# Designs tried in a protein design chat: VHH binders against O-phospho-L-seryl-tRNA:Cys-tRNA synthase 1. Part 13

Target 1, 364 residues: O-phospho-L-seryl-tRNA:Cys-tRNA synthase 1, of Archaeoglobus fulgidus (o30207)
Amino acid sequence: DFINIDPLQTGGKLTEEARQALLEWGDGYSVCDFCTTGRLDEIKTPPIHDFIHNQLPKFLGCDVARVTNGAREAKFAVMHSLAKKDAWVVMDENCHYSSYVAAERAGLNIALVPKTDYPDYAITPENFAQTIEETKKRGEVVLALITYPDGNYGNLPDVKKIAKVCSEYDVPLLVNGAYAIGRMPVSLKEIGADFIVGSGHKSMAASGPIGVMGMKEEWAEIVLRRSEKYKNKEVELLGCTARGATIITLMASFPHVRERIKRWDEEVEKARRFAAEMEKLGIKQLGDNPHNHDLMFFHAEVLYEISKKAKGGRFFLYRELKSRKIHGIKPGLTRYFKLSTYGLSDEEVDYVLNAFKEIIEKYS

## First folded at step 6 (VHH)

Design p07 (from o3 with W102S S103T Y104W; framework vhh_7d4b_2)
Fold by ESMFold2-Fast, scan of step 6:
Structure p07 (fold): chain B 364 residues (1-364), chain A 121 residues (1-121)
Amino acid sequence: as target 1 above (364 residues)
Amino acid sequence: QVQLVESGGGVVQPGRSLRLSCAASGFTFSDYWMGWYRQAPGKQRELVASIDSSGSYTNYADSVKGRFTISRDNSKNTMYLQMNSLKPEDTAVYYCAADYESTWSGDFDYWGQGTQVTVSS
C-alpha cells in the first residue's frame, strides 16, 4: 500500500484494537463522566470514568485530567478561565496557530518569545525570561505557553528550565505536548508546570478530534468550575465534550500507546539515522542537532534547483514521491519541508531514503 | 470488575520458604505496576516489593531485601512473591496490588482481598 510520513498522521494511526473498538462501539454516541449510561457503560477495559479520572492523570503526571474535543478546546478552556481585562499570555514563536487563535478568542493580548535564527530555530529559557519581563511592563501576565515539541522543526526546548523561569516570575505554565504525549515520556510533575495538553489524533493513535488535558489540583477549581444551575456540568468543557467514536479509539489504543512511549529511544535513533542519510544526499536537517524527535525539518537546496528545470516545476517532488506510494510532503514544497519517521519499520525508512536518492539521480 | 486473587499463603516454620501468587483479571495486566503489601495486626500496611510492567525493574523494602524475590508472567496475568528465609516478623496478611504504570508513587489503585502468612516457631 503506501508509506505515510506526514507528522500530523504518523502518531495518529489507529491500532488494531482501536479499529475493532470502532466497529463495535463507533455508532454516534457521545459521552461524559457524568452521563456515561446505557450502551457505553458496557465498556469495562477500562470503564470510561476510570480511564479519565484514574489512568489519564497518572499517564500525564498530573492531579486532574479531562478529555476534550481536540487540543484546541483544552487550550481555550485554560486561557478563557484565566483571562482578565487587558491581560497577557506569553507564548513561544514556534507555537501552533491554534494556540495563538485560542488566546485571541479568550480576549488575551499575546507576546511571542522569539526563536533563534537559522539553522537552529530554538526557544531558549533566556528569551522566555526576557519576554515575560518586557510583557509585565505592559500588563498582567496570566499564563505562559511552551510548545514541546513544535510542529514545524520538531525542537524540544529545555522545558524544565522554562518551567523554573515561569515559576520565578509567578506565571503559570501550559505545556502544549500535541507532538509529545503518546509518542515520548512526558510528566507534568517532572517538568514542574501547571497545565499539559495532548492531541489524541496526532500522537495517541485515536480518531480525531480528541485531546487530553492535565493540571494541578489548585487550577482544577478554576478551570473545571461547575455551572451555577447545572451542578454536574463543567462550564469550560460545555458538559458532554467527548464523542463516542473518538474516546473509544483513544481508550482502545491507550495500552499500546502506554507501551510504545517506553521505546522512544528507538524512534529517536531512527530519526537520527534518517537525517544522517539525507545529509549524504545534500538534504540538511534543521533545528535541534543532534535531533531528539521523529518530526524533522529539512533544507533541500538540491531539490529546489531541480524544481527550476524539471517539467512540472515545484510539483515535481510531490509527483515523484506519490508515484512511489509515499505520502506526506505537501504539494509544491521542494526547498523546505517537514516529515516524520514515527512508527515506520526499518524497511520503510530505507524505502523512503532510496526514493529521495533515485529522484535526485534521475534529475542529475 | 478488576479482580486480584492471592494464593500460596499458610503456616510455616522460621527459615522456610513460601511462594505467593496473584492472579489478575479485568484489566490489561501488562500495563500495570504490581506490588505486594503486607499488614500485621495493629500495624499500618507497608510495601514489601514492586515490579514494573516489563518485569525489568524491581524494588524491595529493606526488611525483605535479599530474602524475597518478586516476578511476573504477563502471558498468564500472574505476579509472584518468592519468600525465602522467613522470620516470625514476616507474619502478616499479604495483599496483591496494581497501579497503572506512569510515575511510581507507591499508592496502588487496586487491591486483592489478601492471603495470610504465619511464621511460627
Scores: ipSAE 0.000, ipTM 0.104, lowest interface PAE 24.8, mean pLDDT 87

Design p09 (from o3 with S105V; framework vhh_7d4b_2)
Fold by ESMFold2-Fast, scan of step 6:
Structure p09 (fold): chain B 364 residues (1-364), chain A 121 residues (1-121)
Amino acid sequence: as target 1 above (364 residues)
Amino acid sequence: QVQLVESGGGVVQPGRSLRLSCAASGFTFSDYWMGWYRQAPGKQRELVASIDSSGSYTNYADSVKGRFTISRDNSKNTMYLQMNSLKPEDTAVYYCAADYEWSYVGDFDYWGQGTQVTVSS
């Protein structure tokens, strides 16, 4: 009934196959890629093991892959495996809070790569190199992390150049693709990085929490090291992460997700059209220009001025959009906000554009 | 006319305290987020502390956490910065700023003219 433009939710909408799988397989099974007996042995297309060990690595462009309890478990597994006393991780300033918190939990010192200022908010290869060089004077840098794209501006940094920079400094790179994996084509092999993580419930049309992790073969012995007592159990996953319905919904959506990433150029064109029409209303798209992602950050001075005199003050925009059956902009925001056009039809995009136009005209 | 007027600056020895005040007029103070910025010679302006319209949320620069406290009194249209354990590195012009929606972009509705704080022996 509502049109949803919340970037946290647009890529996580379940496929019909995933909804049916959730209903059929939603019982409280304790399941992992090593535990597929009983009723779970009826899942043959694909078998869970084949999905994790064959299909997922090919999709991520990596040698070895795992399913995790969200992208945050994947990030922690990498960070904890590489952590040592007084060591540093270098991560971009646009990182998700869960990347920062995972590093804290792993006992790593954190150095942030600064973003450029208004209006671009870019993470540059040059700032990445400078931050690594400066941090190496303070201690060993065991890992770098780049958010690709970030969850606020939707910026896609030059990840191949950043990977080259990290390689030149002998620092492994983790690509946080929570808003890329399952939306756009991404390959660890093509980027030249060491680790990649994705979010199934944000971008792969799966129930959460679920994430994916990919890596080069050389890191598998370290990150996926086995228990001394339980030789088929991986230490960083606390043995075997029970997933039940979440992995089954990920698997059910996966054929659709593989196909939809091939149409990423249509999502980019949709976002650019949306941004161009917003500009005509005096609402400027910030960050990358031309924009290359469905997640966009806007500067709306016109809406900010309206909020000073409107009934409901700063909450006027949220209320006006809600009355038009649009949700996804945080309550109280008017001057600066983010939204996503991912998965919207052309008619839904036009409806949202007309809603902004009508709101501005109402208060003119 | 909208005005933000800073007071309480001066010259102090290291380890001492100063309390800055910002008196606001010409707008509905209780609707605005408030903050303190500083600019040292040869440096860019940096956010020192901010406080939301209710006084419930505060934010501090890492360099001042545990030493500085921001507060506000909406009944008096005044914001304060209590600066304890002052260091020579705290020497700067301190600016009061007001924004209806506190943004991290740097576009602010109103600024004061600044007050000088000098920490020297």
Scores: ipSAE 0.000, ipTM 0.361, lowest interface PAE 12.5, mean pLDDT 88

Design p13 (from o3 with Y104F S105T G106D; framework vhh_7d4b_2)
Fold by ESMFold2-Fast, scan of step 6:
Structure p13 (fold): chain B 364 residues (1-364), chain A 121 residues (1-121)
Amino acid sequence: as target 1 above (364 residues)
Amino acid sequence: QVQLVESGGGVVQPGRSLRLSCAASGFTFSDYWMGWYRQAPGKQRELVASIDSSGSYTNYADSVKGRFTISRDNSKNTMYLQMNSLKPEDTAVYYCAADYEWSFTDDFDYWGQGTQVTVSS
């Protein structure tokens, strides 16, 4: 009923197949990676083992893949596996807080690659190189992380050049693709990085928490190392990767997700059209221009000025949008906000644009 | 017109107290977050204390916690900073700032002209 423009939810909207799977398989259970048929993991589509060990690596463009309890578990597994005393991780300043916190939990020192100033907020290969060089003077750099795209501005940095920079400095690169994998085409092999992480509940039309992790074969022996006692159990995953209804929903949505990423150019054009129309209302899209993602960040001085005089104060925009059945902008935000057009019809996009126009005219 | 005017600065000896005031006009004061910033010679500008529109939430820099108290009187459109147990390192120009909505820019919309506080013998 509502049009949802929340970036956390637009790529995570369940397919009908996933919704039915959630209802059918919602009872608690766990699945072993070595199960191919039988018990509670038997399904009519490909078995869970084939999905994780054959289909998922092909989709991610990597040698080895796993499912995790969200993207944050995947990031921590990589960071914790590579961590050593006084070692550093270099990560972009646009990173999600969970990347920073995962590094802290792993006992790594953190160096942030600075973003450029307003209005672009870009992470450049040059700033990446400089940060790695400076950090190596302070200690060993065991990992670099790039957020692709970031969850605030929706910026898509030149990830292939960043991967080349990391390679030249002998630093492995983790691509955090929580807002890319399942929305747009992404291949670890084509990027030339070492690890890739995605979020099923943000971008792969799956129930959360569920994440995906891919890597080059040479890293699997380190990251997916097995228990001393339980030789079929992986230490960083506390045993088994596959568990519960979230994996079943990911699998159920997977055929749809594979098909929808082929239409990424249409989503980018939709986002650009939306941004151009918002600009006419005095609402500026910040970050990459032309924009290359569905997640967009706006500077709305006009809405901020309205909030100073509106009866609802800072909550006026949330209330006006809610009355028009639009969900996704955090209550209280007026001057700066992010939204996503992913998966919206042209009619839904026009409806949202007209809502902003009507709101501004109402208070003019 | 929007205006923020600081007062109460001066020269004091270590261990003494000062009370800064910020008088606001030209906007609906009770809808604004208020803050005190300072800039010492050779240092970056830092947030000293902030207070929400209702006065229910306050935040302090670790360096002043337990010594400084921020408050506001919405009926008088005025914000205060009570500075106790002043130290030489508190020497700075103190700025009053106002922001309608706390944003991730972490910058304020309106700034006062600043008032000098010097802690020295």
Scores: ipSAE 0.000, ipTM 0.178, lowest interface PAE 15.5, mean pLDDT 87

Design p14 (from o3 with Y100W W102Y; framework vhh_7d4b_2)
Fold by ESMFold2-Fast, scan of step 6:
Structure p14 (fold): chain B 364 residues (1-364), chain A 121 residues (1-121)
Amino acid sequence: as target 1 above (364 residues)
Amino acid sequence: QVQLVESGGGVVQPGRSLRLSCAASGFTFSDYWMGWYRQAPGKQRELVASIDSSGSYTNYADSVKGRFTISRDNSKNTMYLQMNSLKPEDTAVYYCAADWEYSYSGDFDYWGQGTQVTVSS
């Protein structure tokens, strides 16, 4: 069995309850919160409707919530609902490609908030304000998006100050929490933003694709507007999600997810310990310092130098880690790479640290 | 001794095409990621396009996507940039760059001296 340090996979590992749910409810089911019938009506703890309409809003700290087919579809639903001819969305430069592509699909012009340079790669409230102000000279800004944290550096920008900036410019803010929701405590109300999006298969221990979307009550009439002909069908969701097994695995993992976010300080301590030990090997953690997330980006000049003389060339690191039963660093990367410690035991963390130490010593 | 030599630049009218070449020597070309950067006067240097060692992965700046095509010939130690539908804003010095692996920081191992591309009447 392998130790997995891939940031895309560490928060998506199924709970035992979710694995059992997948086996029991794996038949092809159509499901929506308006039309659960037949066998799906037997789900009582909670009923699917209660999960979506009562448990999810409380968890996200919002007024209204929905389940979507992935975080990307949630982002598109918001963007498409707010889109106007020649309108703009302002989003951070560290955004996931799916945020950018969703804006393109919605027909929105895009302005990127620049990140600071090496080594911090930060998205600042000041740069957010400047970008909104400049973009308003070009057209109406209908939405701002902040990635919290980003998937490259694991940076957690000052999201409360960014929300205040957006509010001062009368721009609604969407928080993309694909790497936060289900890993760490997060509340839309505490942040002061308008929309929040999470990824069940990345960070909520659910089978994919599955996403969650939360919003303030004032936006529900716009984003969740109903079909004229089919009054129980929401336009942006194309009616219903039709994803029985993935929703049920999310629900099965949900009690565990609620409890694990309470231990977020342990994950942060684990990440900081890992970074400090890597630093002793000459491998520098970049981005936020002190670091506040499990996803970390490293600069490894020592490994880069080894790659120039190793028999496997730039693929030596991938091969050495794989031989030690470690997955997660992209093949060919040596100088710069990202990884995650989320959900690892102390023994697994020590094993990974020792693997890097042994690899460096082998080639020294 | 590592050397990257750009060629193919020049003056061209809007809507026309140019093909840039980068000839590499002094290293095992087939092991390196290659890229094209450009810098216009008074502007920051930007990555235009990159290509992995095998030629299977390519990446493009949004401003050139659909108009420019990067390619490489490992047997000739040469990388190319086919630039179609050229615009005045494409005017810049174009630099060939080589990296042992794809650089997140934008710091490539080796750089050429640059070739001027001017799009004007």
Scores: ipSAE 0.000, ipTM 0.317, lowest interface PAE 14.0, mean pLDDT 88

Design p15 (from o3 with Y100W W102S Y104W; framework vhh_7d4b_2)
Fold by ESMFold2-Fast, scan of step 6:
Structure p15 (fold): chain B 364 residues (1-364), chain A 121 residues (1-121)
Amino acid sequence: as target 1 above (364 residues)
Amino acid sequence: QVQLVESGGGVVQPGRSLRLSCAASGFTFSDYWMGWYRQAPGKQRELVASIDSSGSYTNYADSVKGRFTISRDNSKNTMYLQMNSLKPEDTAVYYCAADWESSWSGDFDYWGQGTQVTVSS
């Protein structure tokens, strides 16, 4: 009944198949990609092994793939595998905090690639090159990370050119696609990077926490190295991290996700239409322009001024939207906020636009 | 009539400590996010530390983490920055800032006039 515009949830809405799978298979059992007997064999299409070892690598455009407990675990597995004493990771300033914290946990020194100023907040290939070159003077750079897109502005940097830059400096590149994989077409091979990670519960219509990790064959022996005592257990995954409910929902949604990414141009057009209509209300879309993603960041001086006089203060916008059955803008935000139009019908987009118009008119 | 007034700056030797205070008036202090920014000559203004309206959440720049502590007393309408193990690189004008919301643009609603901190080398 509610329209959800939260970027964390718009790409994670469960399919009907995933909801039925959750109800049928929701008992708290552990699964692994070596489970070839037992109840999971009763799942007709796809079998868990085929999903992880055949379908997922093809979908990500990579040689080898795994499922993880969220994109966070995937990033840590790569970082920890490549970490060396006094080594550095170079990552973009628009990165999610979990990328930074994963690097800290892995014992890596961190250099941030600066973003450009208001209103663009862009991560450029030129700033990437400069940061790598400067960081190499301080120590070995074992990894670079680019957020594609970032979770604040929805910016899609020139990831192919950034991959070329990293290659020229002999630095492997990890693409954090938590807001891309499952929403839009993404291919590791097409980008020319070394690792890619995605979030099932943000962008692949799955119950969380669940993530995906893909890599080039040359990295598999390092990142997916096996226990000496337990031959079929991978050290970075602590054996097998797949779990019954979350992976089954990911698998059940996968045919729908594979099909929906083909309609990405419609989602971009929808986002651009939404942004153009918001601009007419004095609410400016920041970041990439024209915008190329469903996640958008807005500057709303008109709503900020209203918040100073409205009953409920800064929480007025959250309350007004909630009263109209709209969820997704963080409580207390008025001046700057992010939202997503992903998966909304044209009618739902128009409803949200009309809600913003009515709210501004009410307080004018 | 909103005012933010900084105090506690001065000249100090490397390795020593200073405590900055920011006294706020003319707005409901307990509703505002507060922060300390600094600006060295010829450099852009940078966020040093920030604290939410309740004092439950704090954030620090990497360059000061473990050395500086931000705190606030809503009953006194005052915010503090305890600066330990000061370095020559900490030399800057320190600004108190208040924002109705935590802003990603770095645009704060209210700014103090600044207080000079000089760490001699």
Scores: ipSAE 0.013, ipTM 0.500, lowest interface PAE 7.9, mean pLDDT 88

Design p20 (from o3 with W102P Y104W S105A; framework vhh_7d4b_2)
Fold by ESMFold2-Fast, scan of step 6:
Structure p20 (fold): chain B 364 residues (1-364), chain A 121 residues (1-121)
Amino acid sequence: as target 1 above (364 residues)
Amino acid sequence: QVQLVESGGGVVQPGRSLRLSCAASGFTFSDYWMGWYRQAPGKQRELVASIDSSGSYTNYADSVKGRFTISRDNSKNTMYLQMNSLKPEDTAVYYCAADYEPSWAGDFDYWGQGTQVTVSS
């Protein structure tokens, strides 16, 4: 059995309930938010109607929620709904490529909020304010987006202060919580933002692609606007189709996900312990320090130097980890890499730490 | 000692082409990822294009996709950037960079001194 440290997968590992639900309910069903009858209504943990209309909004701390085909579709639905000719979206430089591509597809001009230099790579409220002010000189800013946390460094910016900045400039804020929602407590109302999106297959123990979207009531009329011809169909969702297998796994894992976010402080302490032990090996954790997330980015000059002389060159680290049944670092990376400790046992964490120690000692 | 030497920059009119070259010495060129970065006045340095050690994988910034082509000749220890349909907004100092592996931090092992590209009438 392998230990998986890939940040894309650590929060998306299916629960046993989700695996059983996939086998029982995984046929090609579809369901809409207005359904109260049919095969999927037999699911009682939670019932689909209660899940969409009551449990999900409460979980996200918002007024209205929907399930989407990944966080990418949720972001596009918001951006497309707010898009105007020559309008701008302001987004952080640490954003996932799918945020940038969604804005391009929506026909929005894009302004990037710069990150700070090595080693921190931080998105500050000050840089956010400056970018909004400068962009408003070029055109209307219809949306701001903050990645919370980002998928490279695992940085958690001061999202409440960023929300306040956006509010002061009368710009709605979308919080991209693909690596937060389902791992840690997050509330749209507590943050003071307008939209929130999550990724089920990254952070909610669900099969991909699946996402969640939450918003303030005032935006629901715009983003979830109905078809002129088909009055019960939402334009941005292309009707109300939910993908059977993915939504079923999301729903089946949801009781577990609600409970596990209560243990977030344990995951943070686990990540900090891991980082401290890596530092003793000469492998430096970059980004936020002290670190506040399970996703960590490392600078491993010691491993890079080994790769110049090792059999297998830059692929030596991947091969050494694989031989020790550890997956998650991309083949060829030695100097810089990201990993996640989310959901690992203390024994698994110690195993991974010992693997890095043995590898360094072997080549020293 | 490691050196990266850019050439091929200059002043050119909009719609014209330039070919940048980066000559590498002092390391095993065929083991390294190579990239072109640019820095325009008042802006941060940005990645334009990158190419893996074998030449099998390339990546381009959206602003240059379809207009620029990155390539390499490992037998000559040289990387190229073919820039077609040049626009005024392509005006920048272009930097050659080398890294043993792809960098998420944007921190490359070796950098050239840069070559100026100016697109104006």
Scores: ipSAE 0.000, ipTM 0.296, lowest interface PAE 13.0, mean pLDDT 88

Design p21 (from o3 with W102T S103G S105P G106S; framework vhh_7d4b_2)
Fold by ESMFold2-Fast, scan of step 6:
Structure p21 (fold): chain B 364 residues (1-364), chain A 121 residues (1-121)
Amino acid sequence: as target 1 above (364 residues)
Amino acid sequence: QVQLVESGGGVVQPGRSLRLSCAASGFTFSDYWMGWYRQAPGKQRELVASIDSSGSYTNYADSVKGRFTISRDNSKNTMYLQMNSLKPEDTAVYYCAADYETGYPSDFDYWGQGTQVTVSS
């Protein structure tokens, strides 16, 4: 009965179909192939082959798609495939740490596109262009990565203009849509980028770890190259689809996910209402304003001041929210924190807003 | 292993009837739109009739409306095409096809091997 406002989990809440699929397919090794003549003739969900080759590319707006063991594997597969001795990847400063670590693992040098200062924390097309230009003086830039949106501020950069910038410099662009794909409409073709990555357990109502990867046809020969010995196996994916339960939950949730993204305008309006009410309490939403995503980052000087005198110190906010059956703000945070309103009812939004109001009133 | 196995085809005189059956295995039949396509020599494959996963919605090509009836039995994993008032123009190989309901336009996921229907005197 907890209200969960954790951005890592709000888009990953399982549908009833996915929960049932997890229980039915959770035992043992239940999936091994993505072909229509696979070894699992007892599959009770749509065939994995159809999901990967027909449904997923249309959903992502791309030519070719794959399922991966989390967004991390998808990013590494692209980076590793494009990596060259002493080559560079240009990525935004708001990137998830796993993007940086994937680049390190691939043996790529990394250049970060700086964000603007407080309060906006924006990644601009201009800063992207400048970083690419400067990095090209140091070596070959084999890839650019934009986080759309980022996982801290929930900022949605001008991804179409960033894609145009990358194209003008002849640099392929990977869109990390871990907090977009499955929450909001996203199309690789409409953006004009080369690769797109999503996270099933963050934003596609699936059990983790599970990710999706989409690309233009021209990149398939490189990224999805086949084993020299096992000609039907793809090197970057280590040959086969991920283990059964995770993929099956993604597939089971997929009809609901493709429908829910059509209601994205309602989620944006919900987030804006939440932010406006928080502002009345002295809690300022940072980043994009007006805000265009369910993930929001707040500056709460009022809560920070309370933490200096409250029993429990910096943990007072976590304890007060937990006592009201609200989960999702990291323990010890008071001055700055992020949360998500994705999938909450209006009643649940009002409950959370009232909890913050009561907490402030209690300590005033 | 996914299989669609058609039966009921044959040679028949104009004005007669045939009932085609498609037995499905290896997937969750009740989650799939089912359809019948046909292909005459030298022509493109065309959709004849389709039926949704529940059996509540059906669609027919204009050339067969009022003559053909598509139905399904989810308990038996079987789809049927009742073909009445057959015409020489109905001569074709008839293919059973299955497509998951995606809401996006897509080609059918699974196809049977086809069954020949010949309408001739």
Scores: ipSAE 0.000, ipTM 0.095, lowest interface PAE 24.1, mean pLDDT 86

Design p22 (from o3 with W102G S103G Y104W S105P; framework vhh_7d4b_2)
Fold by ESMFold2-Fast, scan of step 6:
Structure p22 (fold): chain B 364 residues (1-364), chain A 121 residues (1-121)
Amino acid sequence: as target 1 above (364 residues)
Amino acid sequence: QVQLVESGGGVVQPGRSLRLSCAASGFTFSDYWMGWYRQAPGKQRELVASIDSSGSYTNYADSVKGRFTISRDNSKNTMYLQMNSLKPEDTAVYYCAADYEGGWPGDFDYWGQGTQVTVSS
């Protein structure tokens, strides 16, 4: 009924297969690739072990993969495994707060790679190199993190060049693909990075929280190290990789997710069409131009001016959109906001565009 | 880092006035929309008043319109809520909130810890 343009939700809508799987398997509370027992042993298409150890690594373009309790756990597992006293992590300024907080929790010092200014907000390989070089003067850099794309502008930095930069400085690179994995083609091997993280509930049509983590074989012995006392338990994952219905919904959606990423060019074209039509209304798309992602950040001076006189003030836009059964723009935002067109039909895109047009005309 | 510190709450009799203050630090205060929210026991948090970055535009909940006045002093990084003609229904914890005008990426909603206002004999 509602059209959802919230970037946090557009890639996480369950497939019908995942919805049925959630209903059928929702009362099972435990799943583990090493300790499958009882009713969970009946899962044969694929078996949980095959999904984690064969299908997931191929999908991520990596040697070794795990399912985690969200992308947050995956990032923390990598950071905590590599952490050393007084060591540094270098991460882009466009990173999600959870990347920063994971580094703080791991006891790492943090250096931020600056973004360029309005209107581009880009993370460049040059700024990445400069930040690594300067940070190495302050201490050991044990990890770099790039957000690909970021969750605010939907910018896709030159991740292959950034990986090359990190390699030249002997710094492993973690690619945070929470808004990429499950939406667009991504391969750790093609990028040339060391770790990759995705979000199932954000971009892989799964119930949350659930994440995926991929890595090069050389890192597996470090990140996936076993307990000294409990030899079959991985320390960073607190024993088992995942529990409950969330992995089962991820697995049920997985065939559809593998196929939908092949149509990524259609989502990019849809986003570009949306941005071009918004520009005609005086609403400018910021960040990468041409834009290469469904997540877009807009500058809407016209809506900001309306908010100064409209009933409801800065909340007028949220109210007007909600009255038209559109949700997803953060309440109170008018001048700058982000949205996503991912998964919308052409009719739904046109409806949203017409809503913005009608709102502007109403207050003109 | 960002801090929002409320002050001026307390116990007052019906019909009297209180002035709440919110002192901001750790961000460019003059770029942010500021607001006062309140939450009474068992109820959802509601917006009471908001003010734009310049202080030129204000917005009020219908329940407080004509009684409350929001203002700000960008030179002191402080926002105020002048509460006149207080009613028992105004009893709540009042929260200071800062939200960028949708502008700078990486910004997030900032909230104070709240200050109790009790309108009672």
Scores: ipSAE 0.000, ipTM 0.176, lowest interface PAE 16.0, mean pLDDT 86

